# Designs tried in a protein design chat: miniprotein binders against q9h3h3. Part 103

Target 1, 235 residues: q9h3h3
Amino acid sequence: EDGFTAEHLAAEAMAADMDPWLVFDARTTPATELDAWLAKYPPSQVTRYGDPGSPNSEPVGWIAVYGQGYSPNSGDVQGLQAAWEALQTSGRPITPGTLRQLAITHHVLSGKWLMHLAPGFKLDHAWAGIARAVVEGQLQVAKVSPRAKEGGRQVICVYTDDFTDRLGVLEADSAIRAAGIKCLLTYKPDVYTYLGIYRANRWHLCPTLYESRFQLGGSARGSRVLDRANNVELT
Key: E = the ipSAE of ESMFold2; O = the ipSAE of OpenDDE; V2 = 0.75 times the mean of E and O plus 0.25 times the DockQ between their complexes.

## First folded at step 7 (miniprotein)

Design QA40 (at its last look DockQ between E and O 0.70; V2 from the best seeds 0.00; counts 0 for: pae E 5.2 > 1.5)
Fold by OpenDDE base, look of step 8:
Structure QA40 (fold): chain B 235 residues (1-235), chain A 105 residues (1-105)
Amino acid sequence: as target 1 above (235 residues)
Amino acid sequence: TEDEVRKLFEELIKRFEYAMKRVEELLKKAEEAAKNGDTETAEKYLEEAKYLALKARLIIYILKLLAEETGNEEFKRMAEEAKRIIEEAEKRLKEVEEKVKEARS
């Protein structure tokens, strides 16, 4: 994908964050209502702009599920951005290690596993599995993009609290695999998003830290996780 | 294409402006709730305003990137203006946050 296409997709995703969300919050809603909610708002049918005949009449940015242990904490994003601007002005080398240190210093540690799926039954089934895992406490929070007018792939995002906690990142991968997800997963820290670091960025930074590939008959995790920065398998 | 970039930039600006309007509305609601002694409602509106302000800042980063990639001076000026708007909104947000804290004490 051309660098421009990646920025365009990032811009659309960020613009979607500003529109209303369809949320199931397990902290306030009984788990027994999840199946009815999933049936009412299947991601393959929920449209980005509330098209006629869709379950939603108004624009929807994301469909999300919050677990019992979900606590929204974004850290000091403003301080992070200021430090990033200062770093760019300094002319110091910018590395993945630099970004990791900035993230730690400002407590901007959230990250997400990403999966891209075509609209349809497979997407809705995958989302239902993830949503159940969130409500059951195996995952903290997840969201899925609604259907676009032109179609294309929808994205499911499964969040972890700390991208520097390798065990937590791997546990989330295991929970996703246990939910029946077999596609390629990529892990991206939110710090890269907050700093405008996308694919083909001017600093040549890869925003993907980990890749997970499904493995038949392998370890109890059912996947191989690659550290892309070091080109090392973690499983 | 240049036309596609322009359309995206204009759409992002509109969304940014809409977000800033919503932030101001939420801050007013938070202030009103705080004055009425409903600190729980005030905090809810304040947190929503903080979230929108954060997202608006992220839009500005994309606007800057698009402006730099195109070399369009008009886009650069618009992105800079957006940055000024969010900084003012963030100042207002801090003022409302202090009022809500005072109402809670």
Scores: ipSAE 0.324, ipTM 0.669, lowest interface PAE 1.6, mean pLDDT 88
Fold by ESMFold2, look of step 8:
Parts: structure tokens; C-alpha cells; sequence
Structure QA40 (fold): chain B 235 residues (1-235), chain A 105 residues (1-105)
């Protein structure tokens, strides 16, 4: 937050990507084993670096659940990064439309809904609901950060395969809400992550494409989704 | 601070080196599986190697950004060396991929 650059935040996130992950993979593991796995590795107790007394003895970068249909496809990330560097030196204006076009051109289309929760029962319960939704097929893949030594909020990421498919992104929001999640959700296309563009970046780009807020007095649907790029309410 | 950025940079370099060691292990396993005619296992090892190489590329991109932001020439040299290492690994990855395709046929 205060005193750290966007590049420092991105670097921390990428370091976590390279450490071992704790994965429940529904493609190879029976769904009946999920509850035992969740009880063994609650995200509020799994530590980033394997603190004494935690369930993990080694560093853990992420805790993840892969759904039955999970098929990884990152796209042309190398070409994306090269094109991004060329644009930065070109002197042309950089806009959210620029990032969208780069992502489409290089087929880097995935994105994720994010939620931030303090360590504890609420986090563990939210994660369990998301994990069940993934194993049951309502969601494709999700991950949650482990607990940091100094504390702080943890993040649950719920992935979608195409941020340009607005209906698919909204369907994932609905599945998250059906799992009982009521907190603020923000949606970030992976193109921003692969380019290291986080909040407070030097280009003043907003990496959040959508916000979802649980609406108390709404209609049958419990969430209100705002398209931040176009300033349009989708619901 | 610059000290905090230096510690993070050095941690990322260490993780990059670990990832590249793991990529080499996976490529060796893919070649051995292909030599034994087990192309399904070889393809599995190749896909894992591709994933790690992609993540290593992202680490290099962040290292480059940190080097440019700080203006530190030592960081710049280290990021360029990491780039050379990943480029060579990607060439070897493609070479192993072609060997696996030939064994499949």
C-alpha cells in the first residue's frame, strides 16, 4: 500500500506464483476428498513461508482448486510483453482500449474476480464455498493467497477464460454470490497482471474492469455490477 | 526504499534460478520418456516445462521494471543475464518438443 510501488506489488505476486502451490485438482482427485483437504489447509493457517506450527512445512505461493474442465491457455504472453514495450517507446497514448486490443491480438483473454478478506473464519468459509463451486462445475479455477507473517488481508481469485465475454464474467459473479459471498468483488483481466500493471501504476491505468457489490434491497439477483471502463451499470 | 527493492530483486533472481533448474529437469524427463516411446508422459513434462518457463518470463519482466525504476546498473545486468538464460531454455524447449512430436509419429 503506502510506500510501495506498483512494480514492487507485482513482483511480490509473481514470486508467489513460482513457489509451490497446494492444489486440489478435480481432474484427478475425487470430489469426496475435498472437505478433508479444505480442513487440512485452511487459508487463514497456511503460511507463506512455512512458519513453525502451520500445516505446511515449506513455502506456499498459492492454494488452488482446479475444476474438472480446467484447461490452461495463457496465450502469447511473450509477444504481448514485446508489443507493450514497443508501445511504451512509441509516444502514442496508452488507454484501456490499448490494453484490450493487445490482449485480443495476443490471445491473452483470461481474467479474474478478486475478493480481499482478513484471516479467520470468514476467509476460510468463503474459500470453502468457492472451492465447492469449482469442484461442482459452476466455476473453473480459483486460488487463495496464504497468510503472510505480518498479517494483512488475503485474496481469493476466481478465474474466467475470456474477459471480453461479458456474459461469462457475469455468470461467474453470480456463481460466487450463490456460494454466499457478499463482499466487494473486483474484476481484473490477466493482461494487466502479465504486464505488471497494478493499482498506482505509472500510466494511471485502472486495472479493474468491473466491480460487483452485493445489493441488500435489490431484485431476485443479489449483486450490482458496474463496468468501470465504460461507466455503465450492467444490472 | 532502495534496500527493500534490492532484497526483493535478489529474492526474484533466486526464484528465477530455481525455476530454470526445474525446467531443465522437466526437459530431461520429457526426452527420456520420448526415447522410451512414452509420448503421453513426455507431453505432460513438456506442458509443465512450458508453464514454468512462462512464469520465469514474467519474473524477468518485473526484474527489468525494477532495474529501470531504480536506475541500478547491477540490476540491469542481472536482468539481461536472466533474459539470455530464458531465451536459451526456450530454444531447447522447442527442440525437445520437436523430438517428442517425431517420437509420436
Amino acid sequence: as target 1 above (235 residues)
Amino acid sequence: TEDEVRKLFEELIKRFEYAMKRVEELLKKAEEAAKNGDTETAEKYLEEAKYLALKARLIIYILKLLAEETGNEEFKRMAEEAKRIIEEAEKRLKEVEEKVKEARS
Scores: ipSAE 0.212, ipTM 0.563, lowest interface PAE 5.2, mean pLDDT 83
Fold by ESMFold2-Fast, scan of step 7:
Structure QA40 (fold): chain B 235 residues (1-235), chain A 105 residues (1-105)
Amino acid sequence: as target 1 above (235 residues)
Amino acid sequence: TEDEVRKLFEELIKRFEYAMKRVEELLKKAEEAAKNGDTETAEKYLEEAKYLALKARLIIYILKLLAEETGNEEFKRMAEEAKRIIEEAEKRLKEVEEKVKEARS
């Protein structure tokens, strides 16, 4: 059952990934056009499957902003999957540490900070702040989900190149906070996504590595970050 | 539950088939652009093909998990067949990537 739930979540994520995206690509589009693009495609109004009354009449999987220096690198996912299968048959324990080693070996290093917000002004304002940070070079790439038919919270994903580079992960957190974001953030490496590790997974692993909470009077960057795998505060 | 799993499996197969068709289309366009000296356009097609190939690879993994969970031999056969298709497509992608790199030199 737990496994089934995780596979269902993975399938929904894949449908979104493979449907058309609305992209502001700073590699080919002047930064001066961003404000008009954000006004045209506010995430709270863009619908997942299209609606004549919304900004889109056709399905949209994601709304994304690519930074000027964005260069996607997924690593060797084929090699990762082969090694994962070998690990499972070896009888060795499946832990965050063993997954980290497989990810490093196969260069599957990207990850993302996740934030969940209800549709509305706060979501649109948060997304605009993140998008500007990406175009201005403080963040590399980000995406936000469109509004689902049945409602519920939408997710903003802010990517980093290397989840093992703790300083880089923390730098992204600081940039998110500097953009005015105060909600809870969790960090998930793409290797977990690629291996189907979601909320309910058959290996009973925690699906996130880091957690960030906004804190008034806290650290200089305005947040407290916890290493979920080791239960250690990083501030 | 069994009907829900079958529907999910069929949806993933449909996504996989779409991705494989699109990857081949994009790789042909990348080769043509590289042959004509338009390496920037060739790289754009190659990038999109890599993204879809990655998604297809992830679909196969999920299909395998569903086949294992259900013990369904039909699902297992379909997942194994899809694995052969993606491995062939990944070889084709590497060949085109090499040609695009050569055109840039």
Scores: ipSAE 0.422, ipTM 0.724, lowest interface PAE 2.6, mean pLDDT 85
ESMFold2 (binder alone), look of step 8: mean pLDDT 85; pTM 0.819

Design QA5 (at its last look DockQ between E and O 0.64; V2 from the best seeds 0.59)
Fold by ESMFold2, look of step 8:
Structure QA5 (fold): chain B 235 residues (1-235), chain A 105 residues (1-105)
Amino acid sequence: as target 1 above (235 residues)
Amino acid sequence: TEDEVRKLFEKLIKLFERAMKRVEELLKKAEEAAKNGDTETAEKYLEEAKYLALLARLIIYILKELAEETGNEEFKRMAEEAKRIIEEAEKRLKEVEEKVKEARS
């Protein structure tokens, strides 16, 4: 073992980002075509490298749905990265607060709810529900990983525009639960991704900002959301 | 483990090269679209190029970490060269961004 597990995972994620994506773009594609598209490309059957018998013949990095109101704005990521480099040479402490401030200063505010599911009906059903919520306007943009290895878990990412806007983050959680999803959700601000900061990082930072657990007898939408930075319940 | 680190380093260098090749393609396409007055298409190419440049920077952060932890001078030189490459691409990116902005007005 070389002790670089996170770096290997990062390399695989970056390779996926650069391979072709299968995209349903509601801004240019009628909503009535969604069900046919979902039936053609179930995430449990779309393979990472285009295996024989797959609906795809070429590598696929991600399967994505863009909502009608999706307006891409990554913020000042170049400035963010430059400031990050300067901070590391400054001798100043690197804390969760410094990451939050970098994100705010450079307007890199997006983040995502994550769920991990095994390949099969549950994954495909969850994805279909999320995709419909995006096309219907309850969510803005989502993606799901293709099947890369038999028995391996896949991930659904549901994006929000501003991790500091707790109401918006909670609204996205509610929309996910309304689609019938009951598994654990974790929320990661994109600032951690753009700086290469993973769970096992040398600064001991925790990239997970919020957790959502489905709760019997909870809110009408059935979730309990914890702010991990402040250890307080938001619901 | 040094052999495993070298394999990871080489994988990251290949990924960096893929990203930079695509950035060059996208910048050329953005310039062509802007010259044809299609600023919406030019902006789409430009945004993809910006994302790939971001990814290239992230790769460089990992390359530098590997070079520092191993003390390998070859790795240090390669990471420094990658940094020079991305810096020149970022200058080119800003130039194209200005051309696209001017075409819009």
Scores: ipSAE 0.651, ipTM 0.856, lowest interface PAE 1.1, mean pLDDT 87
Fold by ESMFold2-Fast, scan of step 7:
Structure QA5 (fold): chain B 235 residues (1-235), chain A 105 residues (1-105)
Amino acid sequence: as target 1 above (235 residues)
Amino acid sequence: TEDEVRKLFEKLIKLFERAMKRVEELLKKAEEAAKNGDTETAEKYLEEAKYLALLARLIIYILKELAEETGNEEFKRMAEEAKRIIEEAEKRLKEVEEKVKEARS
């Protein structure tokens, strides 16, 4: 276990955001082209910095699929960041409630379900399932990291528009499960990401709002979703 | 661990510098596109510049947190310098945003 692991991961994610992305955009590309695109760019084979032996010779930061109805809305992140600095300077208590209110005030509402998988056919199969769900309209947008290191896990991120919309967050979880994903999922609002809150911090804020675990049997639902902030089972 | 923290800090500074360079390049392209009446392209460059400025501000938050946790005086000075740089870049971004808005109308 290493100190500052979350900060190292954040630095890698920011570097990836600055490099070119491989995008299947269903708003401009026919859905019939998806299977060929997935075969050309399996995430277990696409290399982070390019390699003549991989599908890419140049760096790739992310591999993404945009749905037909996808309309990006990051909100007023600049205003959010200014308000965050003012809040810290004011000496007022910093709590999950005050952070949530800042996010609502500045319309920084997006969030994402995260899953981590080792490079290989299981990752490629999971990504193909997610990508098809996006193109078919069950999910809005998703991305997956390229292969950066031997043995290192890759991450699939599935975004939702509004982390305060519990039903929408749960519907995305259901769609992920319907795509055949059985691993642990964690949900993180982008407001925490935009403010650099990635792990245990001096404000005791938990950046993970929900956790989803695959479950066999019980109700018709394929997963158990926990509200991490309140330690309450939602399903 | 001190050596690992220093390497992380240096990596974040390098990412910050890369973001600031790209922001300036995008803002120049946005101004050129706006001057030529291509407001759609100008808005795309402007939105990309805003996103990179957002990432740069995030880097500063992490740098400041690392400086506070470690108590390292050098890290604090470097984080403050980065803050000055991004504040100037944000002023530049706002100026270009107004030029794009004017070209649209």
Scores: ipSAE 0.509, ipTM 0.788, lowest interface PAE 1.8, mean pLDDT 86
Fold by OpenDDE base, look of step 8:
Structure QA5 (fold): chain B 235 residues (1-235), chain A 105 residues (1-105)
Amino acid sequence: as target 1 above (235 residues)
Amino acid sequence: TEDEVRKLFEKLIKLFERAMKRVEELLKKAEEAAKNGDTETAEKYLEEAKYLALLARLIIYILKELAEETGNEEFKRMAEEAKRIIEEAEKRLKEVEEKVKEARS
């Protein structure tokens, strides 16, 4: 994907973040209702703008599931942004280590595993598996993009609380694999998103921290996880 | 292409304007709720307003980057104007937040 495509996708994601979400909240809704909710709002059929004949009549930005242990804590994003602007003005070198330290200082530590799937049964099945894992407490929170008019790939995002906790990131990968998902996964800290670092950027910062590839007959985790910053396998 | 970049820039401006409009509406609702003694509702509206303000800041980052990459002076001016707008809204957001805190005490 060229830099322009990445910017366009970022703009679409921001538009989606501003529109209403379809949410299943396991903190307030019994787990027994999940199957009915999944059947009512399959991601492949929920449309971004509420097209005629879709389950939704109004625009939907995201479909999300919140686990029982989910607590929305975004940290001090405003302070992070201010510190980032000050850092740019200072002319000091900016490295992945710099961003990590900024994230820690401002407690902006959330990150997500990302998977891209074509609309259809495979997507809906993958989403159902992830949603179940969230409701069962194996994962904290996940969201999926609705179907776009152009029929492009939809994205599932599975969040972790701390991108600096390698064990937690790996545990989420294992839970995703246990849900039957075999596609490529990429892990991105939210700090990069909040700072507008989502493509080839002037600082040469890669927003992808980890990559997970499914492994047949391999370790109990069923995947190989690569640290992209250090080019080291973690599994 | 230049046309594609322009279209993206215009789209981002529209998103920014939409976000800022909603921030203003939410701040008014928060103030009204606070006046009525419904501090819980006021806090909910403030939380949503803060989230939208953060999104608006992110949009401005992309606008600035596009302006710098293209060297388009009009885009630079528009990005700077957007920055002024969000700074004013953030000031108002802080003022409303203090009013809600006072109503809660």
Scores: ipSAE 0.505, ipTM 0.784, lowest interface PAE 1.1, mean pLDDT 90
ESMFold2 (binder alone), look of step 8: mean pLDDT 85; pTM 0.823

Design QA6
Fold by ESMFold2-Fast, scan of step 7:
Structure QA6 (fold): chain B 235 residues (1-235), chain A 105 residues (1-105)
Amino acid sequence: as target 1 above (235 residues)
Amino acid sequence: TEDEVRKLFEKLIKLFERAMKRVEELLKKAEEAAKNGDTETAEKYLEEAKYLALRARLIIYILKELAEETGNEEFKRMAEEAKRIIEEAEKRLKEVEEKVKEARS
C-alpha cells in the first residue's frame, strides 16, 4: 500500500551493500578453513546490526563466498545508468525488452538465482551446501543476508555471469540442486538491481526472468525451469 | 504524503553521503596498496569502490524522481548537488583505476 515500496527496498539494499561483509574468499583462503568459517557464521545467527548474543559485534550487510575463479565483471554499469536516465527523459516506453537491450549494449549481463528461507537450520544447511559448491568450483560466487532486526525471511543469492546465456543459467540451477537445495528458486538479472527495479516497482515490470521448482520422480533432471517472461518450459 | 516523501528523501541523502565517504576511503586504500606494490589488494579495494559507486548512482535517480514528483525546489537542488558529487567520485575512481593499472604493469 506504500507507493514508495520500490524506493524503500532500494534504500535497504544500498545500506546492506555499504555495511561490512563477512567474506570467505577461496582465491586467498585454503578450502580447509571453510567448515570452521561456516560454523562460526551461520546466517540464521549473524544479526544485521550486531548483538552481544550473535557471532558479530558490528553491523553486517552480507555474508559471501567467492570462488577461486571469481573475477567481478559488472560491465559498463555507468553507461547503462546514463542510458537509463536518457530513456526516462525521452518518454519512450519502458519494457522488459528495452531493459534487455540496454543490458546487452552496456554488457551488464550478470544475474542471480534467489532463494528465500526462514531463519533456522534449513537456511544454515542450504547456505553451507551453496558455499561448499562455490569453494569446490561448481558455482562462482554467492551471498546470504544476515538476520534482520524486524525478522522475516533471509535471501541466498547465487550469481551467474550472463543472464542471456540460458545454458549457463541452467547449469547454475543444476549445481544448486546437486547441493541439496529443494526450495523455489527465482532468477533476476542485475540490470534490474542497478536500475532500482524491484518487486512492486512503479513501472509494473516483473524483474524475475526464470523460475525453478524441485520435482522428484520426473526426468533425470531434479528441477523444472520456466522462462516466466514467455511462459515457456526450458527443462 | 509529503512528510513520508521528505523522510524517504532524507534517508536516501544520508545513505548517499555514507556511500561517498566509503568510496573515498576505499580509493585511498587502493592507491596506498598500489603504491606499495600490492596490486592484488589494490584491485580488491578498487573493485569494492567501483561496485559501491555504481550502486550509489541509483540513489541519484531516485532522488531526482522524488524531486520531480513533489515539485519541491529544495529537493531538486539537493538532488542536483548529489549528482555533482557522484560525478566527481566517478572521475576520481577512473583516476585510481588507471594508477592501479600502471602499478600492475
Scores: ipSAE 0.322, ipTM 0.628, lowest interface PAE 2.9, mean pLDDT 85

Design QA7
Fold by ESMFold2-Fast, scan of step 7:
Structure QA7 (fold): chain B 235 residues (1-235), chain A 105 residues (1-105)
Amino acid sequence: as target 1 above (235 residues)
Amino acid sequence: TEDEVRKLFEKLIKLFERAMKRVEELLKKAEEAAKNGDTETAEKYLEEAKYLALKARLIIYILKELAEETGNEEFKRMAEEAKRIIEEALKRLKEVEEKVKEARS
């Protein structure tokens, strides 16, 4: 609904993916080094394009933490994209169910919880909590965007390996809440990203599958999760 | 607006060109490593090239959508040319995959 905002954000995300990442990899780095790494690279201070006055002199696309058990599996993205092109030329209906089938067939199942926070102490504190949860094994992998130019909020992405695994998605939400995060969370399957489906697409697909809202004293797990596609509360 | 769409198109084309240049660099490094029997390094470069090629393909999808939404014939031609370039790169990627596989066996 914002014209070309979604496409501009997609272009910026792709540029970030191609630039170097700052990674704490718990598979090869002792957990005892995490606090020093977090102090060295607070996301509110790491600049997107580098600055001698910031923690980085060179461009940084993402700041990431990989858990000890993290085993990346993107699935058959090439096969997914080929099938998507064939589907578009076939004239078959393009629906959330059709994309789910393509994702399952090609094992492109990963997804992520997203949260958007203003640069500052609250962002850095939230990221530190998420990073510790990853290193301690409560979450698998996460990343946060560096500080953009004037006016930009930053995004923390917390990944799960299978968006069709409802329990796994909800367990990740619970771990995020346990880390002290109280803002709105939205969940997006990566299949939408690999097919270039963002907001305002011609198929009228909503790439957001779940929403999580913090609820004090209501939910036993500290949040209320909504299935956006069916408009049904899961918790 | 038309000017904003043109700037976005230019930004996406530059990202695509940067990705394609990096893909070719990585594929050459993968071939060289494979010829030297360093299959582990060859597989690493190949995986990185594959990742970038698939991201570049995503840029083509966005270019195509923008071209259809605007009805601009020049944008459609540019998107079609980028699609041809990525298809050639994917064929090149498959050729290097086979060479790496041969070197491992």
Scores: ipSAE 0.370, ipTM 0.666, lowest interface PAE 2.5, mean pLDDT 85

Design QA8
Fold by ESMFold2-Fast, scan of step 7:
Structure QA8 (fold): chain B 235 residues (1-235), chain A 105 residues (1-105)
Amino acid sequence: as target 1 above (235 residues)
Amino acid sequence: TEDEVRKLFEKLIKLFERAMKRVEELLKKAEEAAKNGDTETAEKYLEEAKYLALKARLIIYILKELAEETGNEEFKRMAEEAKRIIEEAMKRLKEVEEKVKEARS
């Protein structure tokens, strides 16, 4: 809210990205090895800096699972940044539509569903479900933060290729729900992250485009998905 | 507080330095892979370098804002130096990208 929250979040994210990742890569590793890998590296026990008694002896920035079809494509991030700097210099209004246009122009389209859970069995169970969905092909890529030295919630990120592909974003939500996840989910395009747009930003933009809430509605389970940018229910 | 801002500034400078070192390592690996005809691996390292360079550039934006807010001349000088370093890194990255592109032809 106040002070240097955005700066602290940026510092934490960069430190995690620069430290080693624990990766299960389904492109090169048989799916039959996943359960053993998940048992060896439960997120609630993997520590950020390799504390005694944890499964890791060295720092871990992220724990990730790559699907068989995973093909990273960040787009033209350098072009995006140059255009962003020009936009700020121009004095033109910065709106969700303007950012969407920049992202499309520079092919910076990836985004992610986020869920925050306290360390423990529920987190490990949720991560195992997500990881299996990735290896089985229902999701493309996911990662989860290790346990922080200061404590606090851990985050699971489930990526999609194109945040402008609403059906694809909703399909990922459905796959997350099918994996047994019932907590609140929020969706953030990576373009917001690449431009340094966090919750408390001077542009008064909401970095969250979608919100998914689990709903039990009698005849069938479902998610209530809200488009936060346009304040529209997608149900 | 002033002490908390100073600690944050120093933390960001260290992260920036780590990122710049990692970018250079990745760019050297990309050049080596391209030289050996392994363009797929070269593109992988290049993409990782681009991602970290973008993160480093965001650190500079934050450093500049902190330096301006505090009015600290040392912080301003350090932020300007970091900006110069990232600009050199971006030029280096573009050169490696051209070499990888050339190896594809």
Scores: ipSAE 0.312, ipTM 0.624, lowest interface PAE 3.2, mean pLDDT 84

Design QA9
Fold by ESMFold2-Fast, scan of step 7:
Structure QA9 (fold): chain B 235 residues (1-235), chain A 105 residues (1-105)
Amino acid sequence: as target 1 above (235 residues)
Amino acid sequence: TEDEVRKLFEKLIKLFERAMKRVEELLKKAEEAAKNGDTETAEKYLEEAKYLALKARLIIYILKELAEETGNEEFKRMAEEAKRIIEEAQKRLKEVEEKVKEARS
């Protein structure tokens, strides 16, 4: 049953990817235009399917900011899927380490920090901070979901190019914290998504590698980052 | 239930078909831009087409898992047809990528 919920979430994500995106592309747009763009398209007010009272009359799948150096690379997903199918047929144990090796072999390395926030000024403020960090070069790329017709929390995704680069993943967390974000963050490699591995999966794999929690009194910029798989604190 | 799974499967197939149509539209636009010497715009359309095609591959993976879990032969046949379609789209992507690369040179 939980599996079918994961399939519904995947279907919703696919539909969002097919609908138009509102993009601030720092590769072609001056940074001085960002504040006006953020004021025009606050994610708490941009509606998924368009409304007369919102900034958009037509559907919007995602609101995104691309950094000046952003160059998307999804790797060899076809080769990854073929190798995954062969692995299943082989009877060899399916573990996080095995999946990590397949991802490395096929260069399917991207991942993302996720944060879920209710529609409102805190979401808009968090998104503005992330967007500025992307345009200023502290982060590479980010996107935020529009407000769903049925309501519920919205998600901000902050991407890194290599989930096996632990230092790079932690540096992204630090940049997110430096932007003023204090909520719970979770990190997920895209390889799990491309193989259809969500929360409830037959492999009992946890697609979340890290959790980050802001610590009041721990340090002004510091956060506690936990390796979810090994239950080890990294910071 | 079987009916609920069928509705989800049909929804995923329709999303997949819409994605494949959009990929072909983007690839045609990439070819037109490359032919006109606008390689920057051609690369942008190609990037969008590649990303959407990768997302469509995820739908196929989900369809295969649902077909396997239910044991439904009709679902298995539909998943195999979607696999055939994405494999053709992948060849088309590679052809357009080569044309865009040639236009840059």
Scores: ipSAE 0.239, ipTM 0.570, lowest interface PAE 4.1, mean pLDDT 84

